VH-VL binders against Late embryogenesis abundant protein 31 (RAB28). Designs and how they scored, part 12

Target 1, 262 residues: Late embryogenesis abundant protein 31 (RAB28), of Arabidopsis thaliana (Mouse-ear cress) (q9lj97)
Amino acid sequence: MSQEEQPKRPQEPVTYGDVFEVSGELADKPIAPEDANMMQAAETRVFGHTQKGGAAAVMQSAATANKRGGFVHPGDTTDLAAERGVTVAQTDVPGARVTTEFVGGQVVGQYVEPRPVATAAAMEAEVVGLSLQSAITIGEALEATVQTAGNKPVDQSDAAAIQAAEVRACGTNVIAPGGIAASAQSAANHNATIDRDEDKIKLIDVLAGATGKLAADKAVTRQDAEGVVSAELRNNPNLSTHPGGVAASITAAARLNERADI

## First folded at step 4 (VH-VL)

Design B12 (from d08 with heavy chain G33S; framework fv_daxdilimab)
Fold by ESMFold2-Fast, scan of step 4:
Structure B12 (fold): chain C 262 residues (1-262), chain A 117 residues (1-117), chain B 110 residues (1-110)
Amino acid sequence: as target 1 above (262 residues)
Amino acid sequence: QVQLQQSGAEVKKPGASVKVSCKASGYSFTSYSISWVRQAPGQGLEWMGWISVYNGNTNYAQKLQGRVTMTIDTSTSTAYMELRSLRSDDTAVYYCARLRGTYFDLWGRGTLVTVSS
Amino acid sequence: QSALTQPASVSGSPGQSITISCTGTSSDVGAYNYVSWYQQHPGKAPKLMIYEVSNRPSGVSNRFSGSKSGNTASLTISGLQAEDEADYYCSSYTSSSTWVFGGGTKVTVL
């Protein structure tokens, strides 16, 4: 399908699958100029500039080559990028800040910025103490969000909070491809293209079955709550969290776990 | 305008499989999840499962786990429900229904599946 | 847990009020405010009457109201009319991220 709807050329286009670890329909698509522009805009919002060696730089280079080869034209956008968008999300985890870049709901870039770490002993003691008392887990707190905000349209602040929750639950510095964080990001990107709130994807669509969809789970700690709150706040234009939303649910779980421990 | 159009009635033998289709029109197909609900003659409604249209994630009723598969084709705005190893007690009207957040606001007209020898 | 518990039948005279109960557990009706009610006339698909315990969609008469206390949700039909004669089903979200329906209640208008 590489040259379909393009003038016949001797060279092959640079596709998403040629430069990123993506699958399905997106992998076979030539990288289009507007896709690259959308990623550059997203990176500029998050970093204040286009990141060197980031997805935007790679996409701009590929789109330029594809234009030169006649495989795409100025203003072209891939269907998946137009429908599901391009997004950059940041999550703070113990020892690092993780930035994840998406096109059409698939990860095209993930960067880890090392940060000062809390002592491993302090973090371990907090988690172990709570686990012994049947403490509320991150997955359970995400499920609890369905009770209070299940019908809320998914936005970028929700997606960032869910990413923070998944990374903390799994004890990894990266999110799972096709996991709940990736699903939340896809939903937020899709919703950005929809005018009416009633027609948007809701939190229940993403968080239903969260406990079973996480690769690992753990008792919610105060530090987990701080990271999730921070992620939600940083990705909301009003610098606030949604009442009854993800950050509120994780915070409530952390407080209940602390009270049960005493 | 907004509607779910289901495939026609089917007659199957025990042990066969059936695949019912549900074509959406008049709304953003990827913005809503689709559930399947069946109703045996003279009986109540029974939820079968749910599929998130935007990512393909599914969750099935426990008693149907292993026999049911739900899929989507976004290019045709169509959801499918396949039920395998049919038994006579699978005779029912099968509905697709749109899940609007936490409730079912739009229903297909139903597809009668009869399982007989 | 095959179904939420509803009375098999409820009857009333025109102009009276009737109430249909829907009893579940602490893992469905008791846990979530995601109870909906559906009206079904013979040979027809179900129609949404109430969502999220007590909300009416546009076009549904204000004679229909919903409530919940503990593990039991209720649908009340005031000013009962002949056209209200139908089967009524409750539904709830569950802690297994599934949906469950009630067994259904046949409403007869005497």
Scores: ipSAE 0.225, ipTM 0.649, lowest interface PAE 4.3, mean pLDDT 84

Design B13 (from d08 with heavy chain L99E G101Y T102S; framework fv_daxdilimab)
Fold by ESMFold2-Fast, scan of step 4:
Order: structure tokens, then C-alpha cells, then sequence
Structure B13 (fold): chain C 262 residues (1-262), chain A 117 residues (1-117), chain B 110 residues (1-110)
């Protein structure tokens, strides 16, 4: 028999403090079904979907367990959620998009999407990362490149930077067959034979869903950024990186994480 | 040559608006952000806000929120800063500056805006 | 008042070293290694002298150096020369995702 048996009923309610880093009165409150529904609705309004592994998913799971255990009833709402609200706020700051999820005025989820460009925008993204204690991963930085350079035709420098990123994310010298590095190298080789830019494979075609395509992922370090920047520079005839490209994204992520790690 | 060329001096009455331009040349305009910094006569530097030329995102100093707007025109490689509801204490030299990742490496010559009745 | 505190003036003789302090808080200078220094001659735009606390742009004399300890950043000018006579401003990033400047320091070469 599979060891993935049906979960047993909890003997104690799942509280906010059990699953989130919250304090005060909220921490001791059992997560209620309507709190979870409000978060799910808020995430759908902001993201267009419920985020996998986000606060809404965690709250729905906890609320379901609490209903089964008899600690809350369908339609129950935490007083703090009713008084102060369940909110998802999306803030565009130079160098990052920050989405923060609140229950009763306290943070229960936060997502940082860096927007790495060769500007002070990347510096403001660093402040966001520091305040959140959230480490930006290599996969997340690669996906952020879609927002800043998604329509750029993939060239050899992009492919080299993506390969360096994948190798660093996985901790090996072997790139995954059918992975992002292999796709980027294929795209660069194909694009070298194409005359019209509109017919070329773009960064969005390679990097969309990058987090799911990596065999392993990790927080971006300064050393990771140095390796990726070096790879992009060495494979560019002008010895430069694209302002909104892969090296820029990884560099911004490294700077954001540098402060969060200490 | 790498430079930021700003529009000429202006004299405005209280309550009017001013729009200062900053034309970039000698570099890839979309590769860098533009910050705006002002300096009242005999006073220090004051940051007003920033715009990402790549994606148009802006961030303004809280003190100026609601009366400043920063825009770009990529076809002419020009950044603009509009300040509304002018007061006498808005009299200053207004600078545009090119932003690298964490600093301002290239500055315009400044535009003097005098607000008087 | 200015968000970052600098002395109003500093003076020195040719060939000597001078240091300008820039004191902020734990939410700006103390929080981020993004302190830059700008030189401004009368009637001219500011010029970048130091970025990210201690880095020097290409073309800036190695007589200029920067450092930081806690909430205080410092600019040191060694081998002081007449052309160094100018106003100097420090700048730092803040936890409010904004930039702030110091009040400025007038350097006089005696």
C-alpha cells in the first residue's frame, strides 16, 4: 500500500501561527473557511489565478482540516479578517514587482518578481528582497527576464548565460536534455540561420516556466551572478550584457539576496 | 559623445505647471533609467523621482506625489518631468541624471525654473 | 532638514588629506551599501566621484576614496589640490525605496 494515506483529523486546530510568521492575537486563531475564500478571491483578482503553494492554498488546506476537526464551521470568518480585511497588494517599484498578502494587517505571503535593468531600479529591488527575507531563486530570476526582454531573439550570449544559470541551479556540469539550457542553445543555433527577427525564437519561448523546467533551484548568490555575467560577456561580440537580459536579472537577484542572507 | 541635454530656463507664476525635457544622446536610451534631482538656490540636492526607460515604471518622492509626472518618448530619446501647482519654493535648478544599477553617472546641465508673481 | 548629516565645511592645505562624514540612520546608510558621492563646482552639474560606498568610476583620481562604518559613510580626499575646492554631497538609498542626499559640504583649499 502507498504510504500516502488519507490525513487523519487534527487533535488541535491549525492556527495562523502554525503556518505563517504572524504574531499577536492572529497567531492563536484557527484559520477559518471564509478567510481562505477571501484570500483565494483576492489572489484571483490580482494574479488571474490562485497561486500554487501561496497563502490561499495554505489557508484552504488549514481551513478544511479545521472544519473536519470541528474547530470552525463553513462560513466562519476570523474577527481580525472581518475587521481589518484579507488583502493582496501588488506594488511596482523600480527593479521589482512586489505582491504582498495580508490577513488582519499582518503579512502571510510575499512574492518578489525582480525587473533587472542596468539602472537604479535594480537597487530598489534589493531593498524589497532585504525587507522580505525572501531569497530570489535562479528560476525566478530567469522568469523575470521574460518581463524585461521576452521579445529579444535568443542569441549565443543568451544561451551561454542560461546554460551557466542552469548549471549553477543544479550544481552540476550536465545540462538537462530538453531543459532550458538545451532549448536556449537550440534556439540560438536556429536563429543564427534566420534573416528576419520576427521569425526568430524569442527569450519568452525558452524562459517561460523556467522554474518548472529546472531539475533543481537555489537562491541566487553573488558568485552565481558573476558566473552568469561572465558567460554572457564572453559570448557577446561587444563584450557587454543586455540591459534587461539574463545576466541583469541574475545580478539583481543576487543583490536582493545579499542583504536578506545576513 | 554621451550626454543629457536639458530644455532652457523658464519663469512661471504660482499655480502654473512646468515640463522640463532631457534629451539623451550617445548611448542606448532604453538601457538606463532617468532620475530627477532639484536644487534650490544656495541649497542642497533633493531627489524627486525616477523612471525606468525600459518599461516606463516610475517612483516619486513622497513629498511630490500627486503633482509630479515623469514620462519618456523613446522615438526622440527624451525624458520629461512635469511639476504642477508650482509654489515659490519650487524655484530651483532641475537636473536629469542617468541611473546605473545603484548610482547616477551622467547628469544634465540643469534647467532653472523660477516661480514668481 | 537634510536626511543625511554632513559638516557644512571642511578645509585643508594643499597636499594634505581631508575627510567628509555622512551620517544617516539604520534605514538608509546603515541598511544599504549604496552610498555615492558627488562633486559640484559652482554653476555646474554634480559629478559622480564614488559609488557603492568605495568604488571609483573610470576617470576619477585615486586620491578620492570612500568607506562606511555603521550609519556613517566617509569620503577622503588625499593630496588635496586647488581643483578639489567644491561642494560634496553624499547620497543613499532608503528603506522607503527612495534616494536621499546629504546637506552638502563645502571643501576649501587654503
Amino acid sequence: as target 1 above (262 residues)
Amino acid sequence: QVQLQQSGAEVKKPGASVKVSCKASGYSFTSYGISWVRQAPGQGLEWMGWISVYNGNTNYAQKLQGRVTMTIDTSTSTAYMELRSLRSDDTAVYYCARERYSYFDLWGRGTLVTVSS
Amino acid sequence: QSALTQPASVSGSPGQSITISCTGTSSDVGAYNYVSWYQQHPGKAPKLMIYEVSNRPSGVSNRFSGSKSGNTASLTISGLQAEDEADYYCSSYTSSSTWVFGGGTKVTVL
Scores: ipSAE 0.000, ipTM 0.377, lowest interface PAE 20.2, mean pLDDT 79

Design B14 (from d08 with heavy chain L99Y R100K G101W; framework fv_daxdilimab)
Fold by ESMFold2-Fast, scan of step 4:
Structure B14 (fold): chain C 262 residues (1-262), chain A 117 residues (1-117), chain B 110 residues (1-110)
Amino acid sequence: as target 1 above (262 residues)
Amino acid sequence: QVQLQQSGAEVKKPGASVKVSCKASGYSFTSYGISWVRQAPGQGLEWMGWISVYNGNTNYAQKLQGRVTMTIDTSTSTAYMELRSLRSDDTAVYYCARYKWTYFDLWGRGTLVTVSS
Amino acid sequence: QSALTQPASVSGSPGQSITISCTGTSSDVGAYNYVSWYQQHPGKAPKLMIYEVSNRPSGVSNRFSGSKSGNTASLTISGLQAEDEADYYCSSYTSSSTWVFGGGTKVTVL
């Protein structure tokens, strides 16, 4: 699909909606310098260099214009980019490699490179959008919970499951002071005193960046999943795991790791 | 008043696409998910998928993957469901519903989509 | 086809109690305590009656109650009234991280 950039006056910022097919709150945001730097870093990790005609080049140009116009300052990051990140993903499809670039969960670029696809496994990899080259870790499974249940208020079953996950990841019998499990327990206790769901601490508030917050990490095993499921079940009034919750994410990770012979 | 207001009825030909809107009012739009459920004339309810309003992540029913796209516009508190490559068996009333993580508590009035040649 | 099995119809007289079953598998109703029930009058959107097996939302009569045993969830309507005449659907979470509905039960008040 073709998108034409609308010309802007020097007195108006260049927004995401001016250069990309995005919607909602992101469309009205001026492109910030750190958003562009994050995309450039992501493209360099994926391609080994900044991709010609990729989103990073467009974002760098827009951010430079916005700095000159006084609409943004060096070091500024758009709230949506800071909260939900900047991502570059590659998927192999029949006859091509597709690279999709995201800001705040919305597509800002897509690049197609013709490539011969030689295996049936490459077709299956399209479903997940990424090549499964390594085992999914406990921290990665916890971060995945943000995608499926990030806006859920933290309760005691969530806190118990997170504690079990941290203990298994770190190989200890005690949770770290100021760690994820301690944070989840505090959130659950606080939420028990709050009436409105909108005012409660959410899973995203605890689990965002989980991989970086754990003292140690490891590939999810079936035994890890069983421990986390048991902890969540025992602490849930319904004696069940939450849809898309911690136990569900850890269980999915264990199954995927098992199928990859890890 | 807490409500989900849906767009009006549509008539489409086989092979066309339809995009149904669902505008939320009276509550914090980003606090809950939005799910889509359809009902063919005289038939039961069929779940189509849901979208996380905060991050835009979606989960679709397997039968509809590749044909359905769900999106959000937080500036207007509006959710959208687009269904492509319409067939006659896509004729149904399409509902949006507020998803409170384990159940659907607030429902739109429904949008009738008729697919006929 | 519907994933959860419900009887096509159930009937009763005013003041009586009726029960509607919803039978799934060990991968949905049997695995999770996330079963909800919806009432639908002709031409109207569904209305939540029961969530998480047995909980009632505000404004729903205590004549409606829910339970579950193994792979079967049940909705009971006590003190049956004319306005209870409607279609009733159960719903459950699945091990595929999706939601499914039952085929629906038409309740007739004689």
Scores: ipSAE 0.008, ipTM 0.484, lowest interface PAE 9.1, mean pLDDT 81

Design B15 (framework fv_daxdilimab)
Fold by ESMFold2-Fast, scan of step 4:
Structure B15 (fold): chain C 262 residues (1-262), chain A 118 residues (1-118), chain B 110 residues (1-110)
Amino acid sequence: as target 1 above (262 residues)
Amino acid sequence: QVQLQQSGAEVKKPGASVKVSCKASGYSFTSYGISWVRQAPGQGLEWMGWISVYNGNTNYAQKLQGRVTMTIDTSTSTAYMELRSLRSDDTAVYYCARLKWYSYFDLWGRGTLVTVSS
Amino acid sequence: QSALTQPASVSGSPGQSITISCTGTSSDVGAYNYVSWYQQHPGKAPKLMIYEVSNRPSGVSNRFSGSKSGNTASLTISGLQAEDEADYYCSSYTSSSTWVFGGGTKVTVL
């Protein structure tokens, strides 16, 4: 207890799971120097510099500690980073730019930068007589999930979150036959019978083109986000939401819309 | 062995229809999408459409909308692409390709030459 | 007309490095990290060389590498060899849940 010896040096490696909300094989891997170098290069390309407190900074710190501890060597790369890569993606949505950082196909960082709406677009909508909302819609938030978690196998918590999103978008209390929620539920049921994650149906299979597949759409509100988060949490054995998943994307959209509403 | 085996070459007259088959083996058929890509002689690759083997949902290239139909038979692990109202500019090698993680085409059939001539 | 723009031809000598560009829009290459590259020898089906911008499948030489900046993806072949002479195509996922190909680039090894 209070008499326990303080460690003089790190006794165990800093793994991906220690600093990021990742799962599977990657979570148990010590962060390697080349993984960190790849992320730093990607961030420099996107931001013009390494983002302070971003994934690259965290990975460089962890990799340095792991090298000092003898757990990894200079030039080492984790298997998943070598096979799937280290990538940074940017998606422009109305009112925001979303930048997502991946290692081995899993999200390790996400940055949402609010940006002003185009004045020309707003004026054009007024001239045409259209009601133009600069707010992020439920369909747009679901499509953003493709960027942050597109390769995640669909499970029951994803299906529940997507169902809540569709119901809220369409203003109904039931899901549409053949809609995205029905597709997600079917995918989750199918995946429960599959042993290999590689062979499972992924979120991109369900959410690609979501804005065009929803019967109706609306700007994301805080209450919409609460409903989606609740559905995902309630249907997850660990009572948690997936980083970069459906609940995370809907929550980010709600926060941005609240800020834009002033 | 993981592979996609396509049906043999076809010669058709203008206005006819052609149906090309693509038999999958060596992997879980329902876990991947199937896309169709064609290549006219001396020309580049042209995407035609894809089908979700899992739920049968399709999305076709706008140029081919109304003329193409993609289907699957899960009992034989076979995908089909039917092109109707054939024109001389439909002469091409037609490939089926597996969509992995709905991101890229990692496995390709050998191609089926369809010649449209009178 | 192809949806993605590639140079029609690129040439180099053995041992040289060459780069092929693939330019799209904010609705395809600029929006998604789902860019792949294919090599095609005369009379053969395309072969996957790079997927998801920069990843190599098993069995593809480390002389092949991919990158992306904004709306433009690039394939680089280092240590150019005679067997690399082929047509190369880029492909990208789009916001309408479709896939598009570039027009293709003929690589000639001098």
Scores: ipSAE 0.005, ipTM 0.436, lowest interface PAE 13.3, mean pLDDT 81

Design B16 (framework fv_daxdilimab)
Fold by ESMFold2-Fast, scan of step 4:
Order: C-alpha cells, then sequence, then structure tokens
Structure B16 (fold): chain C 262 residues (1-262), chain A 118 residues (1-118), chain B 110 residues (1-110)
C-alpha cells in the first residue's frame, strides 16, 4: 500500500452468527464492545473470573476486531443486548451444575460442572426417573422451581418468566384469566407494597400444582427456555436471573430434554 | 393475638361428610399458607394437604385425593377442610397449621375432634 | 409411602442429654434440608421446636438442637428438665412435594 492509503481493514464485521449457534435478528448483528463487557461482568459475578474459552472471551475478541474494522465504537451496545439483555443462569441437575450464557435470550455458552450429591441413591433415583419418563414439560419444570426456590418472594422478574412459560405451554399469546401467570403478576404487585420478606407471597404459593393449573402443556425446548430467560432478564434491574429460579429450572429441563436423545 | 381458632367437636356416621373451619386472626391472612394435619387417638401426626390463602392453590396427600377439599373465605379470614365418605379410621383430632414457608408449621390451631361411629 | 422411623420412647434424668433419631429415605430426609421437629404435651397442639434441620424459632430454648447425617435427622435435648417430658415428632418434605411425619417419641424425665 502507498502511504496515502488507509491500512487494510476487515471487509465484514464478526457477527453473533459467525461465532455462536444463534438465529434470527441476533445472528446478523456485529458483536459490540459493551455486549462483551456485560458478558464479562456476568461471568465474573458467577465464576469469580472470566471463563477461559467462554462466551465473554469470544465476544471480546470479536468486538476488538469489529472496532479495528470501524464497524462498532467503544461504548456501543447491540440493540438486542440492550433490549433483551446479557445473562448467565445456573441450574443444578443430578451430579452437576449447568451454567448457561445468553445474549438477547439466545444461548451463546454452556458449561457443565460436576457437583457432589448428598447420596448416590438420590442421584440415581433422579437420573432413572428422567430416563424412564418422556421429555420434561413446562409444567414439570415450573413445579421443580418450588423445590429450589419455593420460599423466594415473588417479584416482577418471576412474574414475567412465569407468563412467558404459560404462553409457551398453551401456545397462545394471552394468559389465562385466573391462571398461574395472572396469579404471579398479582403476587409481584402485592409484594411491592410489603416491607418484610416473611410477609411476602412466595413462589410456592403460585407454582404448587402448576402441571394441573396450565390449560395445556408441552416438552420444554431450547427456544422455550430462551423466551423464559429473556422475560426474567428484561424485568430484573441487574439483568440477571435467580439461581434455582424459573428461568434456571426451564433451562435445565431444555438441556436434559436435548440429552435424552443421545 | 396471633391465633388460629377451630370449630367444635363433631360426631358423624360412616359415609357422611365433615367440614372443619379454621379462623385466622392477628396476622396478614393472605401472606401465609394453611396445612391440615390429623392425629388418630394414640397415633402420630398425618399430613393431609396444603392451601395457599393468596390464590387457593392446593396440594393434597395421595391417600386422601378425591375425598378432601380445602377452601378459603378471605372475607372472614377462615380456612375450611371438608372430608367426604367418612370411615371409622377417619376418627382423629384435625389441626390447621400456618405455614410461613412451605417447609414447616409455626402456628397451630387447638384441634377439632371428629368421631366417626356407627 | 412410609412415615419416618423414630424410637417409641427415650428417657433421661434431669440435667442429662438425650437424642431422638428420625430415619427416612433418600426421597425425604436424605434429599432435602427441610426437616422440622414438634413438641406435643398431652391434650395440646404440637409446637414447632426446630425447622430446616437445625434452626430454632424465637422462644425455643437453646437446649434444643437439630442435625442431619444422610437419611437420619436428630433432635438433641441438653440439660433435660421436667417440662421437656412430651411426645416429639419429626417431619420432612418429600420428592412428591408432600410431607411425612415420624411415628413420635415419648420423652420421659425420670
Amino acid sequence: as target 1 above (262 residues)
Amino acid sequence: QVQLQQSGAEVKKPGASVKVSCKASGYSFTSYGISWVRQAPGQGLEWMGWISVYNGNTNYAQKLQGRVTMTIDTSTSTAYMELRSLRSDDTAVYYCARSPRWYYFDLWGRGTLVTVSS
Amino acid sequence: QSALTQPASVSGSPGQSITISCTGTSSDVGAYNYVSWYQQHPGKAPKLMIYEVSNRPSGVSNRFSGSKSGNTASLTISGLQAEDEADYYCSSYTSSSTWVFGGGTKVTVL
């Protein structure tokens, strides 16, 4: 090149679809520096450090390349990341903790960390149960939340996640009057006026018997989990999901359903 | 005072139904669940089921499914437990108990003796 | 299906320590940290003594303590007193999202 010419730049930005198994509008978006910073912060919060070879590292490299190419500027955030968030969710399954990373409600990373179980018999009973049953349903995943977060006060993020789960289970765009989503929303509104946590309505009050309260049910898919995670995340000021909460439980169900085929 | 007041003792014939009441006072009624626990003479405690006062969601013991119904009247702060198709082995003291969390029972009614005799 | 297993009776002298066991399965006591203990005096309703394995409600003497190892939970009463004479019941949450109670233990203060 002559001294008058600009240094050669990359011809195309590195998009989400270039480095992750994502679809739709997100796949075509250039990875922005603030998206990467949000994921790095989320990984540090969950792991105590940036996960080596994880989504944050991939996103930082892509964002740096995109800055050099002039496709994005420092401080830029992808509209989908700003609107739907960047989050890391953890879910406990028999013998392991599954950590799933999301951008705009879509999975960009997953880590399985072995964890001790209280007894080998308890672990075997759960694994055998999952192996003998058909796929885990949305109602079953919601009921599982009672065991991991049943005493958590219901907040707006829980209500949003439960609404997303109900509409996906029923295949409609409208929640049932008097259904679990309507109950969760009322509980969240009530709890916003209560000062003492012990006096607040809990997740068990909403989700007990969820399988029998849903008008329809279905096997949890990855797409269902993405929608539920996105709903919980968008309604949380910290742009995070609760460990053992609704999004975490639906995510675990989706992952277990995927593994059941192999 | 924070308390649960139960209805008085009843004598029923086999095949009849009984409906026990549990009136709450001194706390936010909608903030807590209510469980029902029974105790046959000289025997241990047996959990019957749970109801959320907030929304009416119920969970019943498998042995009693189809025979028990738990309901709430928020206008009177009263919980009810109805047991149908009574048998002699349903003779017991029936307790209502408050659950501030799903996992334990911190406030108990004084009990209602239900005697099923021919 | 089964109630939790407790000894029918335990006795001790004033000032001694006694322990009551509560044995379940990997689907209740072994699976969850949701074990509670109740004291019942003759003709009275049960009173919560311990919840979530080892927590004491306000107003319960620190002579009462709870623990769990595997499928067995234990209630220990130290410095045994005459007023501790009662029936004691353990309870546990189950994998079926229900509750089970132990058969009860009669504590006698000699």
Scores: ipSAE 0.046, ipTM 0.520, lowest interface PAE 7.0, mean pLDDT 82

